# VH-VL binders against Regulator of nonsense transcripts UPF2 (UPF2): the designs that were tried, part 5

Target 1, 187 residues: Regulator of nonsense transcripts UPF2 (UPF2), of Arabidopsis thaliana (Mouse-ear cress) (f4iux6r469to655)
Amino acid sequence: RLLQRLPGCVSRDLIDQLTVEYCYLNSKTNRKKLVKALFNVPRTSLELLAYYSRMVATLASCMKDIPSMLVQMLEDEFNSLVHKKDQMNIETKIRNIRFIGELCKFKIVPAGLVFSCLKACLDEFTHHNIDVACNLLETCGRFLYRSPETTLRMTNMLDILMRLKNVKNLDPRQSTLVENAYYLCKP

## First folded at step 1 (VH-VL)

Design g3 (from g1 with heavy chain Q100D D103G F104S W105G S106E G107Y; framework fv_gimsilumab)
Fold by ESMFold2-Fast, scan of step 1:
Structure g3 (fold): chain C 187 residues (1-187), chain A 121 residues (1-121), chain B 107 residues (1-107)
Amino acid sequence: as target 1 above (187 residues)
Amino acid sequence: EVQLVESGGGLVQPGGSLRLSCAASGFTFSSYWMHWLRQVPGKGPVWVSRINSDGSSTTYADSVRGRFTISRDNANNTLFLQMNSLRADDTALYFCARDDYYGSGEYFDYWGQGTPVTVSS
Amino acid sequence: EIVLTQSPVTLSVSPGERVTLSCRASQSVSSNLAWYQQKLGQGPRLLIYGASTRATDIPARFSGSGSETEFTLTISSLQSEDFAVYYCQQYNNWPLTFGQGTKLEIK
């Protein structure tokens, strides 16, 4: 089946080819199956997230229920995970937030959702939430910083992040992680 | 209206203990980081301690570390500061204050009126 | 720690005057500086944060400016209720620190 080929789409050409072939088999049932397959990307296959996001962006112009369903599932997942401080597997949290960030670069995830996720992590500045916030910033922070509509809010969020780092006496690993994320956004 | 009302201050001998309370109203207390600050008359405020929204993370000024404990009761909208092994230089007005996280945080959008603590023999 | 030095220590002024208060940091605090007003017997009241953003319900006559190490609070037309002590606070570096204050008093 076409969906079995998703994990092997490790280039723009491969994902674009699969996207075209998927359009031929377009049906309501197949669209739900595609969304589930995209959402259930393995925690170890983070390199696929950019390609999956590209596929969703390509399909969004003709099949807007696909991005809508995927964004809702990712938002629901984030909200369930953010309250589990260091109890949850960090890989699941990172997969979730990086997918949200990749989709944001294609304008599939609205910037407001990204800022809500960042604020939730900064409000409860735990080990996992620091890693989550930094992964989000590494994925789409520069994109948001350089966009006129989001530059001011992004600047404010980066200032909050740096002040929390300075005030909360983070360990050297966490401090370096925050600094790297900050300077990736605002060199 | 946002209100913070401190209580529990008083006169105590060196080495003694006091427990300060701050009753919060007019906002969702459980969503905010909270701080304790103190001020000697004629001088600027000095930061003492902070606690995050759910109480899982606390930080203290070096001068009070190991002697003071900040805690919160989100069910009753109350912030506490347990002060042990009090010294003469702990004498001050003690304020609770709300962190303005919506504006950036680590500055204080609302303060109480303060409760006086005097450590003297 | 970052030391904040406010000047002048005391300023005698009349209602209607434009007043400018200074706060200097011993090292850069970016724009992470707040200003507070404190009246006798009361806790401080937030006026400005982020060096230049007015807090909720603060009159337009209050404005802040500056960045890095040099900051100013301006009151464009002093009112009788503005006589108080004013403090700056940096929140860029740990530990959080406040200035020593500037007292505005009636001339």
Scores: ipSAE 0.000, ipTM 0.466, lowest interface PAE 15.8, mean pLDDT 85

Design g4 (framework fv_gimsilumab)
Fold by ESMFold2-Fast, scan of step 1:
Structure g4 (fold): chain C 187 residues (1-187), chain A 119 residues (1-119), chain B 107 residues (1-107)
Amino acid sequence: as target 1 above (187 residues)
Amino acid sequence: EVQLVESGGGLVQPGGSLRLSCAASGFTFSSYWMHWLRQVPGKGPVWVSRINSDGSSTTYADSVRGRFTISRDNANNTLFLQMNSLRADDTALYFCAREEWELLYFDYWGQGTPVTVSS
Amino acid sequence: EIVLTQSPVTLSVSPGERVTLSCRASQSVSSNLAWYQQKLGQGPRLLIYGASTRATDIPARFSGSGSETEFTLTISSLQSEDFAVYYCQQYNNWPLTFGQGTKLEIK
């Protein structure tokens, strides 16, 4: 019932309203159902990820199992997909990494997990991992660059990214994608 | 090219002290968490100590806590391990290693410096 | 602490053979497992991290697989330079722990 309204929550006010209503129906079974619904967001509905992350952040203070279950599922999904080269998996990889990035901005996903994901992509800098790394940087890179506790590590990662762009002699699309991501983080 | 070079090992009597150094080059030393590990020939490495990028946070293995002190000099790209109250079971090759981006595995290690504690 | 048990302890093989090394954890370490190669007189060299991700400049013949408590390192078509001791390391729980090693010897 309530969960059927999730795809329609396309504003801060709508997701906040649903979040408040959900608090009155709190049970262990309902929390598992919510986490599953959030995790299974369609790969074409990326615009919802920021709102879903806001909902998780709001519920985190009173329902600690919601963020922990979701973060674990996202980390497991990333690790299972990072080495797969199938074209069919690219949309799923982008949904996964953007959700991780959105949750990082609410401090639900720790910066260390984001850096781990970014490193995995940079270590195997293939066509798909280039897109994944750039989507992650576009989502939370500026947030990490501007935070005193992560600025230095972020600077080091951006330096590695630009070095790889030069060494790998990327095609114009890939080169532009990397440059756009870099300057979004470090304008 | 990343390089880590340990020095300061030697023969010391039980109860003695020794100070190990690790000279780092080829990377921004002040940006990385660093570790000391030790290894007895024919056995696997054993984690000893960890220090964060600015030296404000340190962690030790239970077997060395209170006896060993890890420290760093970022101006001179050097990592240190001060070893006090040495025991026979501290005998090992001591390695410094660079932690990969707070992920707790080691992308670069030194060659090791031998420490022998015997009477 | 988590105990890592490697098998076999010693493996005698010829160049060109496919080699599989095992590492078993006393409790789940998820995919937080690394593999290292150590040659006589040298420090360990990172081969694999995250159970299956090959480290920078590591030859394609090295591959890792597994999760939870059962992990394997595979070397396809063994080269003469691959005779060394191989160690697994978990980084899921404190303290960080390593296996006892598998020594790869010429048959």
Scores: ipSAE 0.000, ipTM 0.451, lowest interface PAE 15.9, mean pLDDT 86

Design g5 (framework fv_gimsilumab)
Fold by ESMFold2-Fast, scan of step 1:
Structure g5 (fold): chain C 187 residues (1-187), chain A 123 residues (1-123), chain B 107 residues (1-107)
Amino acid sequence: as target 1 above (187 residues)
Amino acid sequence: EVQLVESGGGLVQPGGSLRLSCAASGFTFSSYWMHWLRQVPGKGPVWVSRINSDGSSTTYADSVRGRFTISRDNANNTLFLQMNSLRADDTALYFCARVYDSEGYYLDAFDIWGQGTPVTVSS
Amino acid sequence: EIVLTQSPVTLSVSPGERVTLSCRASQSVSSNLAWYQQKLGQGPRLLIYGASTRATDIPARFSGSGSETEFTLTISSLQSEDFAVYYCQQYNNWPLTFGQGTKLEIK
């Protein structure tokens, strides 16, 4: 019942209110139900990912199961999708990578996992992987570029991205997407 | 010890073919992008070709495209360059080089090079 | 392609001297510039990457600076083993390109 309100939490106030109410229902079964509900966010509801990530971050200090289960499910999903055929649904790949990026900004997903995902996309820089890499960079690239711990690694990854754009002779849409992602990270 | 050792160079007539090999040791070869470069004595290195970690993506310098083929055998830690339709201006010392990898983030700068294998195209 | 022009072409110096080598790019390469040392009969040795970051086990007397189109390699106190040819390389644009080199010779 409480979980039915998740798709309607389109502000920080609404998600924070729901998070407080959820604390009164703290059980192992309820934590698993919450993680499943968060993971199954509709692929068309990308605007919810930042609010869901905020909820996870708020609960992380007292309910360690929640971030651990969600991060594992997202990593498993990424690894499953990155090796599939080009005709796989791009929207599912974008939802996955944007959620990973949002959780990275709350330090729930470690930077190392984000860099691993980005490297996987750059190693096979074709159609869907171009969009996935750019969506990841648009979501958390500036955050990682501005952080002293990750600035050098982000600079290196952005340089690789721009060189691959030139080598792969991308179409105008893909070329523009890469340039937009690059300048969002490094204005 | 991280090492790259080239072999297969030699004297060949114009229009001929050669296959160069580069034996890698001391690192996880299958994790690295690899390049071939060539150098004429007294001049700087010239980039020839590149291959990604699994061999699915290759890129060539304009001067060798259609004539040279880069490939790799990750099971045996070996990089290859098949050179066809050789010309006098392909004469050079050929190096294989490893892309610099900063903990899984690579730059197309080269931290490990071989000693080179000489290729002479002459009649 | 991006052309890298190094200066001077040849420099005759004595051990202990401070040496400055220049590399100029025909268009911006950001900070994606590496420096190499090459001795006779050997492959190049990476000294600097990212214009100013010293590679592993490279002596502190080597330093790099610059960005965009103007780059400098400095050797603060030249040692006998430093007599070699030095090359700059850009990795900002494809194809990858190297400068023509600067040769350091004993005076």
Scores: ipSAE 0.000, ipTM 0.464, lowest interface PAE 15.4, mean pLDDT 85

Design g6 (framework fv_gimsilumab)
Fold by ESMFold2-Fast, scan of step 1:
Structure g6 (fold): chain C 187 residues (1-187), chain A 119 residues (1-119), chain B 107 residues (1-107)
Amino acid sequence: as target 1 above (187 residues)
Amino acid sequence: EVQLVESGGGLVQPGGSLRLSCAASGFTFSDYYMHWLRQVPGKGPVWVSRINSDGSDTTYADSVRGRFTISRDNANNTLFLQMNSLRADDTALYFCARDYEDYWGFDYWGQGTPVTVSS
Amino acid sequence: EIVLTQSPVTLSVSPGERVTLSCRASQSVSSNLAWYQQKLGQGPRLLIYGASTRATDIPARFSGSGSETEFTLTISSLQSEDFAVYYCQQYNDWPYTFGQGTKLEIK
């Protein structure tokens, strides 16, 4: 019943209210149900990712298994998809990486995992990996660039991204994606 | 009583098409993610495709992507699988199954509808 | 993809016996492992999900245990209606994958 309301939580007030109500149903089974519901967010509902991440961050203070389970599932999904060059549906990869990025801004996903994802994409600079890297940078790149602990590493990653863009003679769409991501992080 | 009843299977030549249907009853169909799975006699099931509650999101196994299309009609409690460009290795018993609480497994399956792709 | 290996391939058993079936995953699936029973001419029936949680209306003689890569299904006192093929399934990662099955047959 509460989980059926997740797709309708299109505001901070709505997701916060659902989060409060969820606290009264706290059991191991209910925590697993919530994690799976959050993980299975539709590929077309990217606008929900920030709200879901806010819910996870709120619950993380007292239910440590919720963020742990979700992060593990997202990491496993990324690793299964990043090297699939014949993947025709890019939407699953984009949903995955944007969720990772949103959770990073709440410090649920460690910066190290984000850098590992970025490095994987830059090491195999394919059409899909460019889209994935740029979506990740658009989601949390500025947050990482402005943080003292991650600024230097982000600067290095952004330099690599721009050098690859200049060397690889990307098509206009890919070139524009890279430039937009770069300047969004480093305005 | 939850029931899922598949139909639409049959014998078809390689390169042909078939449309499978799954009639659901005994539950609120529009509340559930639904799946298609297939099974070759003597082997375990293989997942084919998933569709979310309102039909806005679909996922496919790599082996069928671009050839199969999953869809649903919530008004008539029916799940569909449109199969195009059929190959001999698509020969199997096809099951529809209800998702158990958002990806925890399949709590109810149909009896299956046989699909044979042969010359 | 994650490969699930079930053992043994076949078990010849008598009613009343305690039966143990194993499922091994090629990489961690956490506790996201389900068990199914399939009888000839029928679709699979969900027995266990989350490695150890019994599904609705499943008899207490069925129990599951394990985590990560090693899982077990136990039938504490085999009944005549339990002769079937049993499959494990992981739902930790896409695509969903099933084991090759363990067949329980009458001794």
Scores: ipSAE 0.000, ipTM 0.433, lowest interface PAE 18.5, mean pLDDT 85

Design g7 (framework fv_gimsilumab)
Fold by ESMFold2-Fast, scan of step 1:
Structure g7 (fold): chain C 187 residues (1-187), chain A 122 residues (1-122), chain B 107 residues (1-107)
Amino acid sequence: as target 1 above (187 residues)
Amino acid sequence: EVQLVESGGGLVQPGGSLRLSCAASGFTFSDYYMHWLRQVPGKGPVWVSRINSDGSDTTYADSVRGRFTISRDNANNTLFLQMNSLRADDTALYFCAKGYDILTGYSEFDYWGQGTPVTVSS
Amino acid sequence: EIVLTQSPVTLSVSPGERVTLSCRASQSVSSNLAWYQQKLGQGPRLLIYGASTRATDIPARFSGSGSETEFTLTISSLQSEDFAVYYCQQYNDWPYTFGQGTKLEIK
C-alpha cells in the first residue's frame, strides 16, 4: 500500500510523510521491498529522483542497509550498461546516472563512485557517454566542485572534459551540452 | 533481428486449458521483463501478465488472476502462459512482447510477436 | 484503471499530408505514454515512448508531444507505408492500458 504512493510524492512534505509512515513497517523484508520500489523508478520520472534520494538519506541513519543496497544496485546497473551502445539504452543510462548524482548530493553515493562513472564516460567519449557525463555534471557537478574534499579532482575532470570537446569533432548539439555542463559546475 | 514467435493457440471448449509458448531470439532474453497481451479483432491490446528477468516476480490482470500462470525458461529463451478454466471472453489473439528495461517493471513494449489465436467456444 | 481515449476513430488522408492523432487520459500519466503502429496481420510496432522520444529506427517524420492527460502523435508527411492503426499506451500506473486506436486509411 505505502509503496504505491511513492510515484505521487512530488514534494518534500509528501516524501517526508511517507518516510515517517514507513518507519512503522521496519523489517528486513520491507526494507528490501522499499529498495526495489525506489530502484524501479520509471525512466521518464526523473523529477522523482531528488525525493527518493531525500527519503533514502532520511532513512540512512536508522536503516543502513537501505542506502547500501540501493547504491550497489545502481553501480551494478551502470556497469551492465557501460558496454551497451544501443540507442534504446540512453534513457535508462540517464535515469541511472541522475539517481547516482542525486544520491551523491546527500553523501549516500561516495564521490569516488561518481568520479569512476565520469572517467568511464570520458575514456570512451561517444554520443551516449557525452549525454551521460553531462547529465551527471548537471546533477551534482557544482556540489562536488564547491566541496573542499573534491574540488581538485572535479577541476581535473572538468579540464579533461573541455580538452576532449576541443580535440574531438563534436556536432554543435554535443559541443553545447559540454559547454553548458562545464559552466554549470564552474561559473 | 529481434524475433518473438508465439505458438500453442487453438480452439478449446469452455473450462479447458491451453499452454502458449513464445520463442525469443536476437536479444539477451534473460535480461528483460517479458509480457503477454491479448487483442480482440477491431479493439486495442489488453495487458495480461508480466514476468521479471529471473522469473521471481509475476503480475497478472485482475480478469485472469488465479487462472493464468506466466513462466519462463531462460536456458531455452522461451516464455510460457498456462491458461486454465478458459471462458468465452478469453477469446483473442495472444501476443508475446518484450519490455524495454532490464531492471525495472515500468515499460513500454519495444518488440511484439505476430500473435497466436485462441478461440474458446463449444 | 486509467482510460485512454483516442480521436478520431478513423482518419481518411492522402499521401504527403500532415496527420495529427490525439490521445486523452482520464488521469495524469505524466510523460509515461507510448505510441504504436499496427498493420494487418502483425503485432504492434513501437514508435514513440516517454511521450516524445522516438524509438530506434523510427523515421523522423514521426513525432510525439504532450504531457499529463493530453498527447498527440504527428506524421509530418504521410507515406504509403504509414496506413495502419495507431494506439497509445500508458505505463504510469498498473494495470497498463491502451487506447481504442485510430485507423489511418487512404482517402
Scores: ipSAE 0.000, ipTM 0.444, lowest interface PAE 16.9, mean pLDDT 85

Design g8 (framework fv_gimsilumab)
Fold by ESMFold2-Fast, scan of step 1:
Structure g8 (fold): chain C 187 residues (1-187), chain A 123 residues (1-123), chain B 107 residues (1-107)
Amino acid sequence: as target 1 above (187 residues)
Amino acid sequence: EVQLVESGGGLVQPGGSLRLSCAASGFTFSDYYMHWLRQVPGKGPVWVSRINSDGSDTTYADSVRGRFTISRDNANNTLFLQMNSLRADDTALYFCARSEYFDYSSGWYMDVWGQGTPVTVSS
Amino acid sequence: EIVLTQSPVTLSVSPGERVTLSCRASQSVSSNLAWYQQKLGQGPRLLIYGASTRATDIPARFSGSGSETEFTLTISSLQSEDFAVYYCQQYNDWPYTFGQGTKLEIK
């Protein structure tokens, strides 16, 4: 019922309104249903991820199991996907990593998890992992670079990324993606 | 109600062609990977082909590559399988099926299947 | 390709019994293993994915376990509606492959 309105929440006002209405349905079963609906965001609806993350952040203070369940599901999904070489899963990988990045900007996903994801991609620098790493950096890299607690680690990760780009024989598309991500984080 | 309905099967001579259709309803078709599978009576299903959400990427079993073409029309919620140069060993019940987009295994298991449409290739 | 071998091929059982079906993979499929139920004249129905996760609306009597190369599907108290053919499927490595099936029939 209310969950069917989630795909239409394409503004802060709309997602905030739905969030307020959902607070009146506070039960363990309803919280699990909401988490499942948020996790099931369509692969083509990446614009919704920031709004869903805002909703989770708003609910986090009064419904602590919502962020906990969603973060665990996203982490499990990332670990399942990062080593798969089948080209069919790239859209799922991008949706997964962008959601992790959006949640990181609300401090729902800890920076440590983001760095673990980035390291996994850099350790296996495949075509898909380059796209995943660059999407993560585009989503929350600047946020992490500007934070005093994560600036040094972010700088080190960006240096590794640029070194790999220069050492590996990347095609022009991949090389451009890496450069764009790097300078978006560290202008 | 999530539903997949196949059509287009029939009897055809070796070397002939058939076009199968799968009508999807009750879900956002454009969010899902779609598959064609076939089954001979008394045996397990055999995966034939898959197509990604926007139709930009397709994969085929070695036995059908170059002869079959999978495609989709997201505006009309329809999946297709164009079958050319049909052989006697293509005789089977053909199923369309959906892969779940939120699964931890990248959507390779089929969570919803149709009832199948029979294809018989004989002289 | 990865070959899945199911055992037994046929199992004769009575309602109320606990039933365990086996699926063995020729090489590791991690936990990327699904189970399907197929009744005569119908398409397959997903029961379990990820080796142990029950699909939507599947009764609690169905459970899956195992990893790597050894997997089992358990039906804790067989109902009359459960007499069918059961297939395992791996989705760890392309091409996707199914087992040959285990047929449950009335004793």
Scores: ipSAE 0.000, ipTM 0.448, lowest interface PAE 17.2, mean pLDDT 85

Design g9 (framework fv_gimsilumab)
Fold by ESMFold2-Fast, scan of step 1:
Structure g9 (fold): chain C 187 residues (1-187), chain A 118 residues (1-118), chain B 107 residues (1-107)
Amino acid sequence: as target 1 above (187 residues)
Amino acid sequence: EVQLVESGGGLVQPGGSLRLSCAASGFTFSDYYMHWLRQVPGKGPVWVSRINSDGSDTTYADSVRGRFTISRDNANNTLFLQMNSLRADDTALYFCATYDYSTYFDYWGQGTPVTVSS
Amino acid sequence: EIVLTQSPVTLSVSPGERVTLSCRASQSVSSNLAWYQQKLGQGPRLLIYGASTRATDIPARFSGSGSETEFTLTISSLQSEDFAVYYCQQYNDWPYTFGQGTKLEIK
């Protein structure tokens, strides 16, 4: 199965080779299978997210349903997890948000979705949502800050984040996470 | 290749204690959340407890909170469940389990039986 | 908590038959539903996750379908090794809950 090789694609060359081979298997059923395989990336294999996003970006030009299905699944997963009162699945939340961030850098995920995710975390400023927001900012915050279309909104979001850090009684670990994410976006 | 092997079950009197162990191999144990679940014969599994990868966060089912303690030894790839103040309704087959993705369980052990009886 | 109700409780069938197992949730779980197979003396084995995605090394005769509150596991041509208890599990809302199981037994 070609999809069994996905976890081994740890370079641009390897993922690009698999992407080319996948093009010979193009069918509606195979596109759904690929999307599910990409979505269910192991939570311990975060290094694969950039390569998976590259594959999606490459296929997006001719197989528009692949990015659409994946983005919808990721958005649904985010919305399911962000408002849960129990916070026991932090590693799944981090995998989800980092994948969203990687796809944003390829313009597969629209900036508006990223800002919606940030707003949701800021509106419910729990320890885990702070981690989620900071992971998102570390992944694509600099990309959004550098882009003329999103620079102003990114600046406003970073200002809100810093304001919340200062007015909430965050512990030193949480404060450090926020500061690190902020300065990674705006050195 | 992934293997989980539970041990430490047995017969104990009400109010007694047992310590369960789960020996993990075939994966990078220190990167995974670990879970304990239990199953009464003829019924479905019931989630008992969870511990994150570094042991800094633990969660318990309401029925065992304050009596059970989950812990892990990442150096020796071992998960533990310390069970105190045992009751007859804690009688079950206890499994350790983990997952690679969301919160469905990819990997389970064979289970270790715990019987609480006078 | 979300309650999962499986039906039938017991199903007596012959090898080669197509069998359908149902799982109904008390409220929507989207597609966040998994199916497990458990044989006597063994831990559960993951078959399906995300309602319809087969887990690694699971034979093609197993398929899952459904969404929201109604889900189905189908075995297209029952083999002798398929006689076991089958459980559904939702992972949409905490606490993550399992159904009571459906037992497949030889007719």
Scores: ipSAE 0.000, ipTM 0.436, lowest interface PAE 16.1, mean pLDDT 84

Design m1 (framework fv_mosunetuzumab)
Fold by ESMFold2-Fast, scan of step 1:
Structure m1 (fold): chain C 187 residues (1-187), chain A 121 residues (1-121), chain B 112 residues (1-112)
Amino acid sequence: as target 1 above (187 residues)
Amino acid sequence: EVQLVQSGAEVKKPGASVKVSCKASGYTFTGYYIHWVRQAPGQGLEWIGWINPNSGGTKYNEKFKGRATLTADTSTSTAYLELSSLRSEDTAVYYCARDEYYDFLSGFDYWGQGTLVTVSS
Amino acid sequence: DIVMTQSPDSLAVSLGERATINCKSSQSVLYSSNNKNYLAWYQQKPGQPPKLLIYWASTRESGVPDRFSGSGSGTDFTLTISSLQAEDVAVYYCQQYYSYPTFGQGTKVEIK
């Protein structure tokens, strides 16, 4: 019932209200249900990811298993998608990586996991991995670049990204995507 | 001690294939690209391609597409160059060289000793 | 794609004298976003693989004597050996790594 309102939470006020109401239903079973609902966000509802991430961040202080379960599910999903031999649905990959990036901005996903995801994409910088890397950088790259703890590593990753653009035979769309992501992080 | 050790000299007939190996030691094999470069007798250096041992991803010089195949075996820290449909013009010393991937170390800082491939009838 | 042209093809220099080698790229190898020139210099002696001397146009590789220096930006680059030693007799190559790696044709340095 309460979870049925989740896809309608398209403002800070709405998601915060739902979050407060959820605190009155705090049980192990209900927390698993919430995590499943958050994880199963439709691939076309990318606008919800920031609000879901805000909810998780709010609940993290009193319900430590919620962020832990969600991060594990997202990491498992990333690993299943990035290492598949066939080309998977790009929308599912974008939804996954953007959720990881949004959670990183709330410090729910550690920067190390984001860098691991970026490395995996740069290691095989072709087809969908170019889009995935660029979406990750678009979502949290500026946040990581401006943070003193991650600035040096982010700078190094951006240098590698641009080198790969130069030595790869990228089509104009891919080249433009890389340049846009780079300059968004490092204006 | 970083080392790249290549397989021994090969003599092949026109139309044959050759496979040259490059065994890496003294560093994390998956942290560096391996490039392949050849040098015909008395001539300059010509880039063939690179492989990322971590992913198996490759890039080739257009001149060698369809004839060169780059592979790597992470269990033995060994990179391979296979060149098919050999011609007399393929007679050259073939080198492997490393280039840093994650923390971009510019230029090819360590090279193998070279493998002479002679193509003659 | 990017053509590297060296001059001269060969150079004879007396011991202790300055040797200068030029390298020109057909396109700029300066990447404006990081302000780095994707240009390296190598030394090759007979029967040996090339040895990296300079990268980023002017950064000396570890263990390379300070008599070797690189300069230039964009399309025009120079390798200078300030006081030629007997051990410096070799062929020198410039290389761009801005795009797919390409090398100059080489400059042979000999003692007069």
Scores: ipSAE 0.005, ipTM 0.472, lowest interface PAE 14.4, mean pLDDT 85

